VH-VL binders against Probable pyruvoyl-dependent arginine decarboxylase (pdaD). Designs and how they scored, part 22

Target 1, 139 residues: Probable pyruvoyl-dependent arginine decarboxylase (pdaD), of Prosthecochloris aestuarii (b4s6j7)
Amino acid sequence: SIFPPQCERISVEEGLKSLSPGEITFAVMARNSTNEHGRLIASSIGVALPADESVYGYLSEHHPYGQTEEQSGEYAEDLAATMLATTLGIEFDPNKDWDEREGIYKMSGKIINSFNITQSAEGQNGLWTTVIACAVLLP
Below, E stands for the ipSAE of ESMFold2; O stands for the ipSAE of OpenDDE; V2 stands for 0.75 times the mean of E and O plus 0.25 times the DockQ between their complexes.

## First folded at step 15 (VH-VL; framework fv_temelimab)

Design f3 (from e3 with heavy chain K57R K63Q, light chain S52K; at its last look DockQ between E and O 0.32; V2 from the best seeds 0.00; counts 0 for: pae E 5.1 > 2)
Fold by OpenDDE, look of step 15:
Structure f3 (fold): chain C 139 residues (1-139), chain A 121 residues (1-121), chain B 106 residues (1-106)
Amino acid sequence: as target 1 above (139 residues)
Amino acid sequence: QVQLVQSGAEVKKPGSSVKVSCKASGGTFSTYAMHWVRQAPGQGLEWIGAIIPIFGRAAYNQQFQGRATITADKSTSTAYMELSSLRSEDTAVYYCARGLWFGRLKYFDYWGQGTLVTVSS
Amino acid sequence: QIQLTQSPSSLSASVGDRVTITCSASSSVRYMYWYQQKPGKAPKAWIYDASKLESGVPSRFSGSGSGTDYTLTISSLQPEDFATYYCQQYGDSPYTFGGGTKVEIK
């Protein structure tokens, strides 16, 4: 998905001020669920922002089994950043891990920021457990 | 839950080609690497190559370069491995294995059940 | 390519025994990964990033190491642990496996 050009990240509190009950809004959502006791699930949104504000960034979605919150988040963030890097023509070794590639992306000066929003949980016995991560786009 | 299901056993003549499929379910297909690993009878594991479906980029072990072709169909979440110019030494169980590509983790977290390919005259 | 040498290639042990398997790399790798394989079955992810247990792996298993030398340890061998264990590096292509260590019943 696309992070629109000149879009700014705001706090949830600020965003809620512009929303009304029943209003339809655009969102990129990651959802994951399990009914297995002890099963680790996660939901992540990854975001990558270009240095040029006239260019769009990337939003990624990831919802794995068996990954920690950190692992899932890094996966999503890397995905978003790599997609952006590819678009921007940044050269990188695909065999390198996120630690190395992130540095390359930022060092290029073309990608100024990346982050993720992640929620994880373990399945509860006899219950459904759901985790959600969401990026809400406001006009 | 993630599951990899491979196509059935194959019996091939020397010089022919074989194409093994691996269908993924229960997880995202495009953003993970799909690897192919084989194991000759009573032997160890040998990496053949891999593909990252979202990019359509494949990489190969030089030992199989030009002889192995790995492809992926995102619409069906299926990866393929074709091996040409088969020889008796290619007799092995062929596995597909999902590999984490993004992030810091890089290992084969899920495996297919394996496909026996027998090459005999 | 990076060669991985496992030691021993096979060992015989009894239930309750402490088992140690080593994997030596021809050059430094970032992390080592381990897989368990039983006869007629596909390998299973067992240890990742040298020391982290895959989901479902009993706590009697542990992994350690860095650089070129890595170890898988079973503190108290159980009947279900008899299998072949493989180390694997994901640092450099081609990705390679050790020769395997078969843990057999004594």
Scores: ipSAE 0.664, ipTM 0.887, lowest interface PAE 0.6, mean pLDDT 94
Fold by ESMFold2, look of step 15:
Structure f3 (fold): chain C 139 residues (1-139), chain A 121 residues (1-121), chain B 106 residues (1-106)
Amino acid sequence: as target 1 above (139 residues)
Amino acid sequence: QVQLVQSGAEVKKPGSSVKVSCKASGGTFSTYAMHWVRQAPGQGLEWIGAIIPIFGRAAYNQQFQGRATITADKSTSTAYMELSSLRSEDTAVYYCARGLWFGRLKYFDYWGQGTLVTVSS
Amino acid sequence: QIQLTQSPSSLSASVGDRVTITCSASSSVRYMYWYQQKPGKAPKAWIYDASKLESGVPSRFSGSGSGTDYTLTISSLQPEDFATYYCQQYGDSPYTFGGGTKVEIK
């Protein structure tokens, strides 16, 4: 999903203070579930944002089995950065830009920042365990 | 669950070429890097190169530049590695492996089962 | 271009032993990873970013290091830990691996 231009990250507390009943918001959700004992699950939203606020960013969803919270979050961030590069049509040279997200965006005159929102858990036999990560865009 | 299934073992003569396939399932193909790594009998691991299928261009270890060709077919979720001008030193198990190409997760999280290529007269 | 030297090349140890494997880089690396490989099998991702355990890796494994010097430690060796361990760097292209350390049963 596209992260609209001119948006900024805020805390959940700040966001809730800003939200009025009846307002329309846009949300991106990743959800994962298991009833298998010992099954590691995660749900992640990855976000890639150009420093140039006039350019859109990208949000990704990732809900793996067998990844830690950190692994899942980093994969989600890298997916978001990859899709952002692709949707912007940014020139890619694997021998030049392979090593870092910013390499592609510095080549195009853009700086990319990233973060993730991740929840993880381990399943219990016969019990449904669900993890959800969500990002909400406020008006 | 991500799975990588490679083509079967091959026996080749010196001077010929081999093309190994790696079919991915259970995950995103186009935006992940597909790496090729080989292991000669009783030896360690050697990176050959990689491709990110959505960009369609490959990077190579200089040792293999000019002999290796790495490609991907997004419609079948299959990556290929072709090695030409084979020599006995190219006898090895050839692995495909998936990874990310950004950040601190540039290691290989899923591996194919390996394809033994034997080069002998 | 970055060369990784693992030490020792092999070692023999008993169940319950503490085992330490060293990986030294010819220049500073950005990221260090470890793989476990059993005979006839593909390598498995084991430790990433020098010290973080992959999912399903027992807590008896640990990794540490920065710059050029890295270690993998098994606090109390178990039967399933007998394998060859490889370090792998990414700091620049090409990706390189250490020569491996084979952990054998005494």
Scores: ipSAE 0.156, ipTM 0.699, lowest interface PAE 5.1, mean pLDDT 81
ESMFold2 (binder alone), look of step 15: mean pLDDT 88; pTM 0.898

Design f4 (from e2 with heavy chain T57K K63Q, light chain S27E S52K; at its last look DockQ between E and O 0.88; V2 from the best seeds 0.00; counts 0 for: pae E 2.03 > 2)
Fold by OpenDDE, look of step 15:
Structure f4 (fold): chain C 139 residues (1-139), chain A 121 residues (1-121), chain B 106 residues (1-106)
Amino acid sequence: as target 1 above (139 residues)
Amino acid sequence: QVQLVQSGAEVKKPGSSVKVSCKASGGTFSTYAMHWVRQAPGQGLEWIGAIIPIFGKAAYNQQFQGRATITADKSTSTAYMELSSLRSEDTAVYYCARGLWFGRLKYFDYWGQGTLVTVSS
Amino acid sequence: QIQLTQSPSSLSASVGDRVTITCSASESVRYMYWYQQKPGKAPKAWIYDASKLESGVPSRFSGSGSGTDYTLTISSLQPEDFATYYCQQYGSSPYTFGGGTKVEIK
């Protein structure tokens, strides 16, 4: 998904002020669920922002089994950043891990920021457990 | 839950080609690497190559360069490994294995059940 | 390519024994990964990033190491632990595996 050019990240509290009950909004959502006791699940949204505000960024979605919150988040963030890097013509070694590639992306000066929003949980016995991460786009 | 299901056993003549399939389910296909690893009878594990479906780019062990072709069909979540110019030494169980590509981890977290390829005259 | 040498190639042990398997790399790798394989079955992810247990792996397993030298340890061997263990690296292409260590019942 696309992070629109000149889009600004705001707090949930600020965003809620712009929303009314019943209103339709655009969102990128990661959802994961399990009914297995002890099963680890996660939901992540990754975001990558370009240095040039006229250029769009990227939003990624990831919902794995068996990954920690940190792992899932890094996965999503890397995905978003790599997609943006590819668009911007940043060269990188695909054999390198996120630690190295993130540095390359930032050092290029073309990607100024990346982050993730992640929620994880373990399945509870006899219940469905759901985790959600969401980016809401407001006009 | 992630599962990898491979095609059935193959018996091939020397010089021929074999194409093994690996269908993934229960998870994202496009953003994970699909690796191919083989194991000759009573021997260890040997990495053949991998593909990142979202990019459509494959990488190969130099030992198999030009002889192995790895492809992926995102619409069916299926990866393929074709090995040409088969020799008796290619007799092995061939595994597909999902590998993390994004992030910091570089290991095979899920494996197919394996496909026995027998090359004999 | 990076060569991984496991030691020993095989060992015989009894239930309850402490088992140690080593994996030595020809050059420094970031982390090591371990897999368990039983006869006629596909390998299973066991330890990742040198010391982190895969889901479902008993706590009697542990991993350690850095650079070129890594170790997998079973604190108290159980019947279900008899298998072949492989180390694997991705410090540089291509991916490579150790030769395996077969843990057999004494």
Scores: ipSAE 0.648, ipTM 0.883, lowest interface PAE 0.6, mean pLDDT 94
Fold by ESMFold2, look of step 15:
Parts: sequence; C-alpha cells; structure tokens
Structure f4 (fold): chain C 139 residues (1-139), chain A 121 residues (1-121), chain B 106 residues (1-106)
Amino acid sequence: as target 1 above (139 residues)
Amino acid sequence: QVQLVQSGAEVKKPGSSVKVSCKASGGTFSTYAMHWVRQAPGQGLEWIGAIIPIFGKAAYNQQFQGRATITADKSTSTAYMELSSLRSEDTAVYYCARGLWFGRLKYFDYWGQGTLVTVSS
Amino acid sequence: QIQLTQSPSSLSASVGDRVTITCSASESVRYMYWYQQKPGKAPKAWIYDASKLESGVPSRFSGSGSGTDYTLTISSLQPEDFATYYCQQYGSSPYTFGGGTKVEIK
C-alpha cells in the first residue's frame, strides 16, 4: 500500500473527531487469529515516509505466528522502508541485515521516518483470539 | 498451510549444470525469502543462498560464488536454484526453505521435500 | 563467517533419559535456532530465538543460552525423539549450521 504525499500522523482521538458519516477514506488492516493454546499471534502495519513530501510513502502488512510484538513490528517496518527505498532508487545489499540497511536508507537523505503499529496476543485453547492493526487515512 | 514442492531427483555428469525448482503454495510468496540449503549424504547442512522475490535480488554464500544462480517467478510462485560446473562433492539433497529476510528474526519455518542430485562419471 | 560447534557429535540414550546438546558459536550471536531431522526427511523448525518452541514441539524440549553458548535439552527422551539436531545462526552472512548431534537408541 501507498502513503499519500503531504499527510501527517495524528492521534486516534484527534482522527476520530474529524470523521463524519458518509465520508470516504482509505484504510489498511492486518488481522490474525488463533484458537491454539500458547500460540503467539501479531498483526502489524509498517510505515515508511519519504523526505520529499511530494512523493508517496509505503504501508506494509504482516500477520505472523510465533513472533513477538517487537519482531513482527520490525518485519513490517523493514518491508515498508525497503519498498520505499527500492521505489526511490536507493541501492541495498541483500546480504545486509535491517540495522545496516536502515542506516543506509536514512543516510541517503530520501527516507526520514519509519514506524509500526502492532497488536499481539497469545492464544488459549478453545477460545478464538483475534488481533487487528489498522491505519486510516483522513482527508 | 504453506507447502513447498520441489522437482524430482537428477543424475548429472561432472562439469554439467542442474536446475532445481521449488513451487510454493498456501502462503505469502513475494515477501518471504526462499533459501536453498544442501546436505551431502550423511553430512550436515550448508546454506547456498536466497532470493527475495518481490525485489528479484539474491544473496549468496561466497563459497558458491559464480556457480549458483537463484531466481524466482512470482507468476508461478516458483523459485529456482541452478548450480553449474558440477563436481562429485556436489552430490547432495538440495532443499528449498522459506525464511524471514525482513527484520532481525532469521529462521526457516517451512522446508521442501528435498531433491537428490547425484553427480557421477 | 561464524562457526558453530555442536557437541557431542553423537550420543546413545535410552527412553526416559535426560539429554543435553550444546552449540558454541565462534562469536556472539543475537539469535540461535534449532532443527530436528529424521533420516530421509527434511529438517523441521524446532526451537527459535534460543528458547521458544515451534508449534507442535513437545514441552519436554527446552532451549537456553545467550551470546556464544546455547543448549537444547530433552527432559525425558521418547522414541520419536531419536533424530539429528542442528543449531543455526545468522549474525552475519552466510547462514551457518552446527555439525549436528545424532541421538541414537542405546
């Protein structure tokens, strides 16, 4: 998914105040579920923002089993940042880990921010547990 | 359920090439890395390299430099590993394995059934 | 290239025995992984992030360690546990595996 140019991140509370009935908007959602005892689940949205406000950023989705909140969020964030880097023509070495690649992307001057939104849980036997992460783009 | 199905066993002569395929189903293909790992009879595991299909970029173990070529076809959810200039010590079972490339967690969660490649004169 | 040394290379044990396998890295690694392999079969993911059990792995298995020294322990060996166990790391390219520890029937 694409993060439109010239958008800013706002709080959930602030965003809810600006919504009205009948408004058309864009949302990205990641969802994961389990009924297995002890199974880790997560849902993540990664975000990467370009330095140039006139270009699109990236949103990614990740909904793994067996990953902690941190691990799932890092995956989604790396995916979004690497998608943006590729679109912007930033070269990277596929043998290098996220720590090195993140530094290279930022040093390029073309990517200024990345973050993630992640919800996680651990399943219990006989109970369906669902986690959702969502990003909503407001006018 | 993720499933990786590999091409069948092959018998090759020294100096030739082999190309092994790995078809993925039941999961995300383009954003997971597809790795290739081999195991000589009675021996341990050796990483050959991997491809990240969404970018079409491959990483290689330096020990296979210039001999291994790893590619992917997103339209068929299939990864390929070609090994050239075969020697008798290349006789092994070749596995494809799905793994994480993004982030810092790096393990292989699903494996293909293996493809026996025998190199004999 | 990070070298992984497993010990022992093989062991013989009886059902009910406590079994401990070690994996030593040539330099500190952030994550260690373990795989189980039975003859003629592909490896299976077994323990990830040093101590976390993969889905379907019995609770008699445990993993521990940090830095350079890691262990896999089976508290009470069962017939289905006779296999070869491999450790694996990625602190830097290339991915490397230990030489394996074969657990055999005594």
Scores: ipSAE 0.561, ipTM 0.817, lowest interface PAE 1.4, mean pLDDT 87
ESMFold2 (binder alone), look of step 15: mean pLDDT 88; pTM 0.893
ESMFold2, look of step 16: ipSAE 0.480; ipTM 0.805
ESMFold2 (binder alone), look of step 16: mean pLDDT 89; pTM 0.908
OpenDDE, look of step 16: ipSAE 0.625; ipTM 0.877

Design f5 (from f1 with light chain S55T; at its last look DockQ between E and O 0.60; V2 from the best seeds 0.00; counts 0 for: pae E 5.1 > 2)
Fold by ESMFold2, look of step 16:
Structure f5 (fold): chain C 139 residues (1-139), chain A 121 residues (1-121), chain B 106 residues (1-106)
Amino acid sequence: as target 1 above (139 residues)
Amino acid sequence: QVQLVQSGAEVKKPGSSVKVSCKASGGTFSTYAMHWVRQAPGQGLEWIGAIIPIFGKAAYNQQFQGRATITADKSTSTAYMELSSLRSEDTAVYYCARGLWFGRLKYFDYWGQGTLVTVSS
Amino acid sequence: QIQLTQSPSSLSASVGDRVTITCSASSSVRYMYWYQQKPGKAPKAWIYDASKLETGVPSRFSGSGSGTDYTLTISSLQPEDFATYYCQQYGDSPYTFGGGTKVEIK
């Protein structure tokens, strides 16, 4: 997914102050569930922010099995940043790992930053466990 | 459940080309890399290259650069590997394998059944 | 290109034996994986990130190591464990495999 120009990251507390009950806004959600004992689940939203305020940013979603919180978040973040990079005409070498590619994207001057929002859990004793990560766009 | 089904065995002459297909089902196709790995009879595994279907970009082991062409068709969830200028040393079982490309976790989690390619005079 | 040397290339062992397989890299490796392959079958992902067992892998398997030296251990060999095991590095292209270690019944 893309998101509108001139967005910035704000805290949940600050965002809640900007919303009124009954207000409708656009959101992106990643969701994952398991009832299997010992199953590792995660839900991640990756975010990439362009330097040019007139350009859309990117959101990615990822909801894997068998990945740690860190692994799932890195996947989502890399995906979002790489999607933004290709939209901006930044070349990447598919033989380079994320550490090197992230540096190249930032050195381009066209991508300010990337980050992720991830929640993870491990299934327990046949109980249903659900993890959700969301990004909410405020006007 | 993710499954990778490859095309059937082939017998080829030196100097010709072969194209092996790998159809994926039961999982996400476009954002996972599809890798190609071969195994000569009685020998180990050799990475040929991979494609990231969402970008249409392929990476190659330099030993195969110029001879291997890896492509994907997102509409059919099928990856292809074509190897040209075949030599007898190219006789091997060719596997497709799904792997992670984004982030730092990159192992091959699902493998196709393999396609035997025999190159004989 | 990082070369991976597995040792031994083959071994014979009895059910119940402790088995150790080593994988040595020509330079420091960021990611090490292990695969199990039975005759006529595709490899299966077995141990990822040097020490973490894939889903369904019995707890008698363990992996360890960092940098250049890695080990796969089977604490008590079972009949279904007779196979060839491959190490693989990923993160530095081209992605290379060890030569394999065949574990067979004595």
Scores: ipSAE 0.536, ipTM 0.781, lowest interface PAE 1.4, mean pLDDT 86
Fold by OpenDDE, look of step 18:
Structure f5 (fold): chain C 139 residues (1-139), chain A 121 residues (1-121), chain B 106 residues (1-106)
Amino acid sequence: as target 1 above (139 residues)
Amino acid sequence: QVQLVQSGAEVKKPGSSVKVSCKASGGTFSTYAMHWVRQAPGQGLEWIGAIIPIFGKAAYNQQFQGRATITADKSTSTAYMELSSLRSEDTAVYYCARGLWFGRLKYFDYWGQGTLVTVSS
Amino acid sequence: QIQLTQSPSSLSASVGDRVTITCSASSSVRYMYWYQQKPGKAPKAWIYDASKLETGVPSRFSGSGSGTDYTLTISSLQPEDFATYYCQQYGDSPYTFGGGTKVEIK
């Protein structure tokens, strides 16, 4: 998904002021569910922002099994950043891990920020456990 | 949950080519790497190469460079491994394995059931 | 390029025994992974990031190590644990596996 140019990240509290019940809103959502006891699930939104505000950023979605919140978040963030890097023509070794590639992306000066929003949980036996991460786009 | 289903056993002559398929289901296909690993009878595991479907980029073990071709069809969530100029030493069970590519972890979390490729005169 | 040497290549043990398998890398690797394989079956992810158990792996399994030396330990061997275990690394391309350690019943 695309992070529209010139969009600004605002706090959830600030964003909620602009929302009304029943309103239709655009969102990028990651959803994951399990009914297996002890199964680790996560939902992540990854975000990568370019230095040039006229260029769009990337929103990624990731919902893995068996990854920690940190791992899932890094996965999504890396995905978003790598997609953006590819679009921006940043040269990188695809065999390098996220730590190295993140450094390259930042050093390029073309990707100024990346982050993730992640929620994880462990499944409960006989019950459905759902985790959601969502990026809501407000006009 | 995630399943990788490979094509059936193959019997090939030396010098010929074989193409093995691996269809993924139960998870995302494009954002994971699909690896190919083979195992000769009674031997260990050998990495052949991998592809990242979202980018269409493949990487290979140098030992197989020029002889192995790994491709992916995102529309069918299927990865392929073609090995040419087959030799008797290529007789092995070939596995596809899903691998984490993004983030920090680099291991194979799901494996196909394997495809036996027998190369014999 | 990075070679992984497992020790031993095979061992015989009894149920209840403590089993330790080592994996030595020719150069430092960031993470080590372990797989369990039973005859006629595909390998299964067993331990990732050196010490983290994959989902479904019993707690009697543990992994440790850093740099070039890693170990997989079974605190009390169970009948279902008889299998071949492989270490795997990706410190640098290509991915490489250890030669495997076959844990057999005594």
Scores: ipSAE 0.741, ipTM 0.903, lowest interface PAE 0.6, mean pLDDT 94
ESMFold2, look of step 15: ipSAE 0.525; ipTM 0.785
ESMFold2 (binder alone), look of step 15: mean pLDDT 88; pTM 0.898
OpenDDE, look of step 15: ipSAE 0.593; ipTM 0.870
ESMFold2 (binder alone), look of step 16: mean pLDDT 88; pTM 0.876
OpenDDE, look of step 16: ipSAE 0.728; ipTM 0.901
ESMFold2, look of step 18: ipSAE 0.178; ipTM 0.716
ESMFold2 (binder alone), look of step 18: mean pLDDT 88; pTM 0.897

Design f6 (from f2 with heavy chain A59N; at its last look DockQ between E and O 0.25; V2 from the best seeds 0.00; counts 0 for: pae E 4.6 > 2)
Fold by ESMFold2, look of step 15:
Structure f6 (fold): chain C 139 residues (1-139), chain A 121 residues (1-121), chain B 106 residues (1-106)
Amino acid sequence: as target 1 above (139 residues)
Amino acid sequence: QVQLVQSGAEVKKPGSSVKVSCKASGGTFSTYAMHWVRQAPGQGLEWIGAIIPIFGKANYNQKFQGRATITADKSTSTAYMELSSLRSEDTAVYYCARGLWFGRLKYFDYWGQGTLVTVSS
Amino acid sequence: QIQLTQSPSSLSASVGDRVTITCSASESVRYMYWYQQKPGKAPKAWIYDASKLESGVPSRFSGSGSGTDYTLTISSLQPEDFATYYCQQYGDSPYTFGGGTKVEIK
């Protein structure tokens, strides 16, 4: 998902101080579940923030099976960055590989911060195990 | 759950062409790179080319430039690879594989089951 | 075009042996990945970003290297490690693979 310009990461604690009961806000949820014994599951939200504060950012959701917490989080970040790069007018030039364009884009600093929120677990036989990661956008 | 399902095995004569399909399900199609990789019997892996469907343009290994055509149909979430002027050396299993095109995790995370293309008289 | 040379092309080793596979690039590469392939199956991602293990990969596997020289190591070979291992660069088109290293258990 796209999110509006001028957003900054804040702690859950700080966010809760800013919310009133009955407020409407945008939330993104990644959810995953299993009842299989030994099954690794994760839920991740990836965030990519643009260097230009006037431009929107990107949130990704990722809910894999068999990935570690680190891998799931890293993937969600790269997914968010990929989606942001796709929409910021990074053009695939037929005379250049997208690898060369990616390198130029990274060096330009157009995506200045990425991070993730990930919850992971291992399933237990016959019991449903669920993991959830959420991001909430405050006005 | 992401899944890549390829079209069935084909037997072709030299000089003809083949078009292999790869239908994606369970995930986003248009923003991921779809790659084509082949493997001749008993041999290693060879990258043919890739397409990012949202950009609609393919990038090719120069070895296959002029013979390979990679396309994508976003409405059906299906990628295609066509190889023309077939020779016996083109006998191989042809795989589609998906990956990100930006960042450090660009390895191919999902692969199709493979399509055997046999070229013989 | 970046050429990747894997060494050895094949090897036989006993269960419990330490096995080392090398991948040498003709020039410095941005990204190095490793895949495991068992007979009759598609390759599986095994090691990414030179040294990070894919999920489900046993801890006896490790990867290292930078620039032109990369290594995959199995610290204590197990029967299920019979497979062919491929290195791949993905940072300069064409995205080439090494020739593969077939690992057989004696």
Scores: ipSAE 0.223, ipTM 0.723, lowest interface PAE 4.6, mean pLDDT 83
Fold by OpenDDE, look of step 15:
Structure f6 (fold): chain C 139 residues (1-139), chain A 121 residues (1-121), chain B 106 residues (1-106)
Amino acid sequence: as target 1 above (139 residues)
Amino acid sequence: QVQLVQSGAEVKKPGSSVKVSCKASGGTFSTYAMHWVRQAPGQGLEWIGAIIPIFGKANYNQKFQGRATITADKSTSTAYMELSSLRSEDTAVYYCARGLWFGRLKYFDYWGQGTLVTVSS
Amino acid sequence: QIQLTQSPSSLSASVGDRVTITCSASESVRYMYWYQQKPGKAPKAWIYDASKLESGVPSRFSGSGSGTDYTLTISSLQPEDFATYYCQQYGDSPYTFGGGTKVEIK
């Protein structure tokens, strides 16, 4: 998904001020569910932002089994950043890990920031457990 | 849950080619690397190569460079490994294995059931 | 390529025994992983990032190490633990495996 150019990240609190019940909003959502006891699930949104405000960024979605919150978040963030890097023509070694590649992306001066929003949980016996991560886009 | 299902056993003549398939289900396909690893009878594990479907980029063990071709079909979530110019030494069980590529965690978290390829005259 | 040497290649042990398997790399590796394989079955992810247990792996298993030297330890061997264990490095291509360590029943 695309992070619109000149879009600004705001807090949930600020965002909620502009929303009314029943209003339709645009969102990128990661959802995951399990009914297996002890099963680890996660939902992540990854975000990568370009230095050029006229250029779009990237939003990624990831909802794995068996990955920690940190692992899932890193995956999503890396995915978003790598997609943006590819779009911007940044060269990278696919054999390098996220830490190294992230450094390369940032050092290029073309990607100024990346982050993720992640929620994880373990399944409860006899119940459905759902985790959601969401990026809500407001006009 | 994630599952990798491989094609059935193959019996091949020396000099021929074999193409093994690996269909992934229960998870994303394009953003993980699909690796191919083989194991000769009574022997250890040997990495052949891998592909990242989202980029369509494949990497190979130099030992198999030019002889192995790894491809992926995102529409069917299926990876393929073709090995040409088969020889008796290629007799082995061939595994596909999903590898994490994005993020800091990088290991083969899921494996196919294996495909026995027998090369015999 | 990075060579991984496991020691021993095989060992016989009894239920309840403490078992230690070593994996030595020809050069420093970034990531080390362990897999368990039983006869006629595919390998299973067992330990990742040297010391983290895969989901479902009993707590009697542990991994440690850094640089060139890594170990897998079973504190108290159980019947279901008899298998072949492989170390594997995922730092540099080609990604290589150790020769394996077969843990057999005594």
Scores: ipSAE 0.619, ipTM 0.878, lowest interface PAE 0.7, mean pLDDT 94
ESMFold2 (binder alone), look of step 15: mean pLDDT 88; pTM 0.900

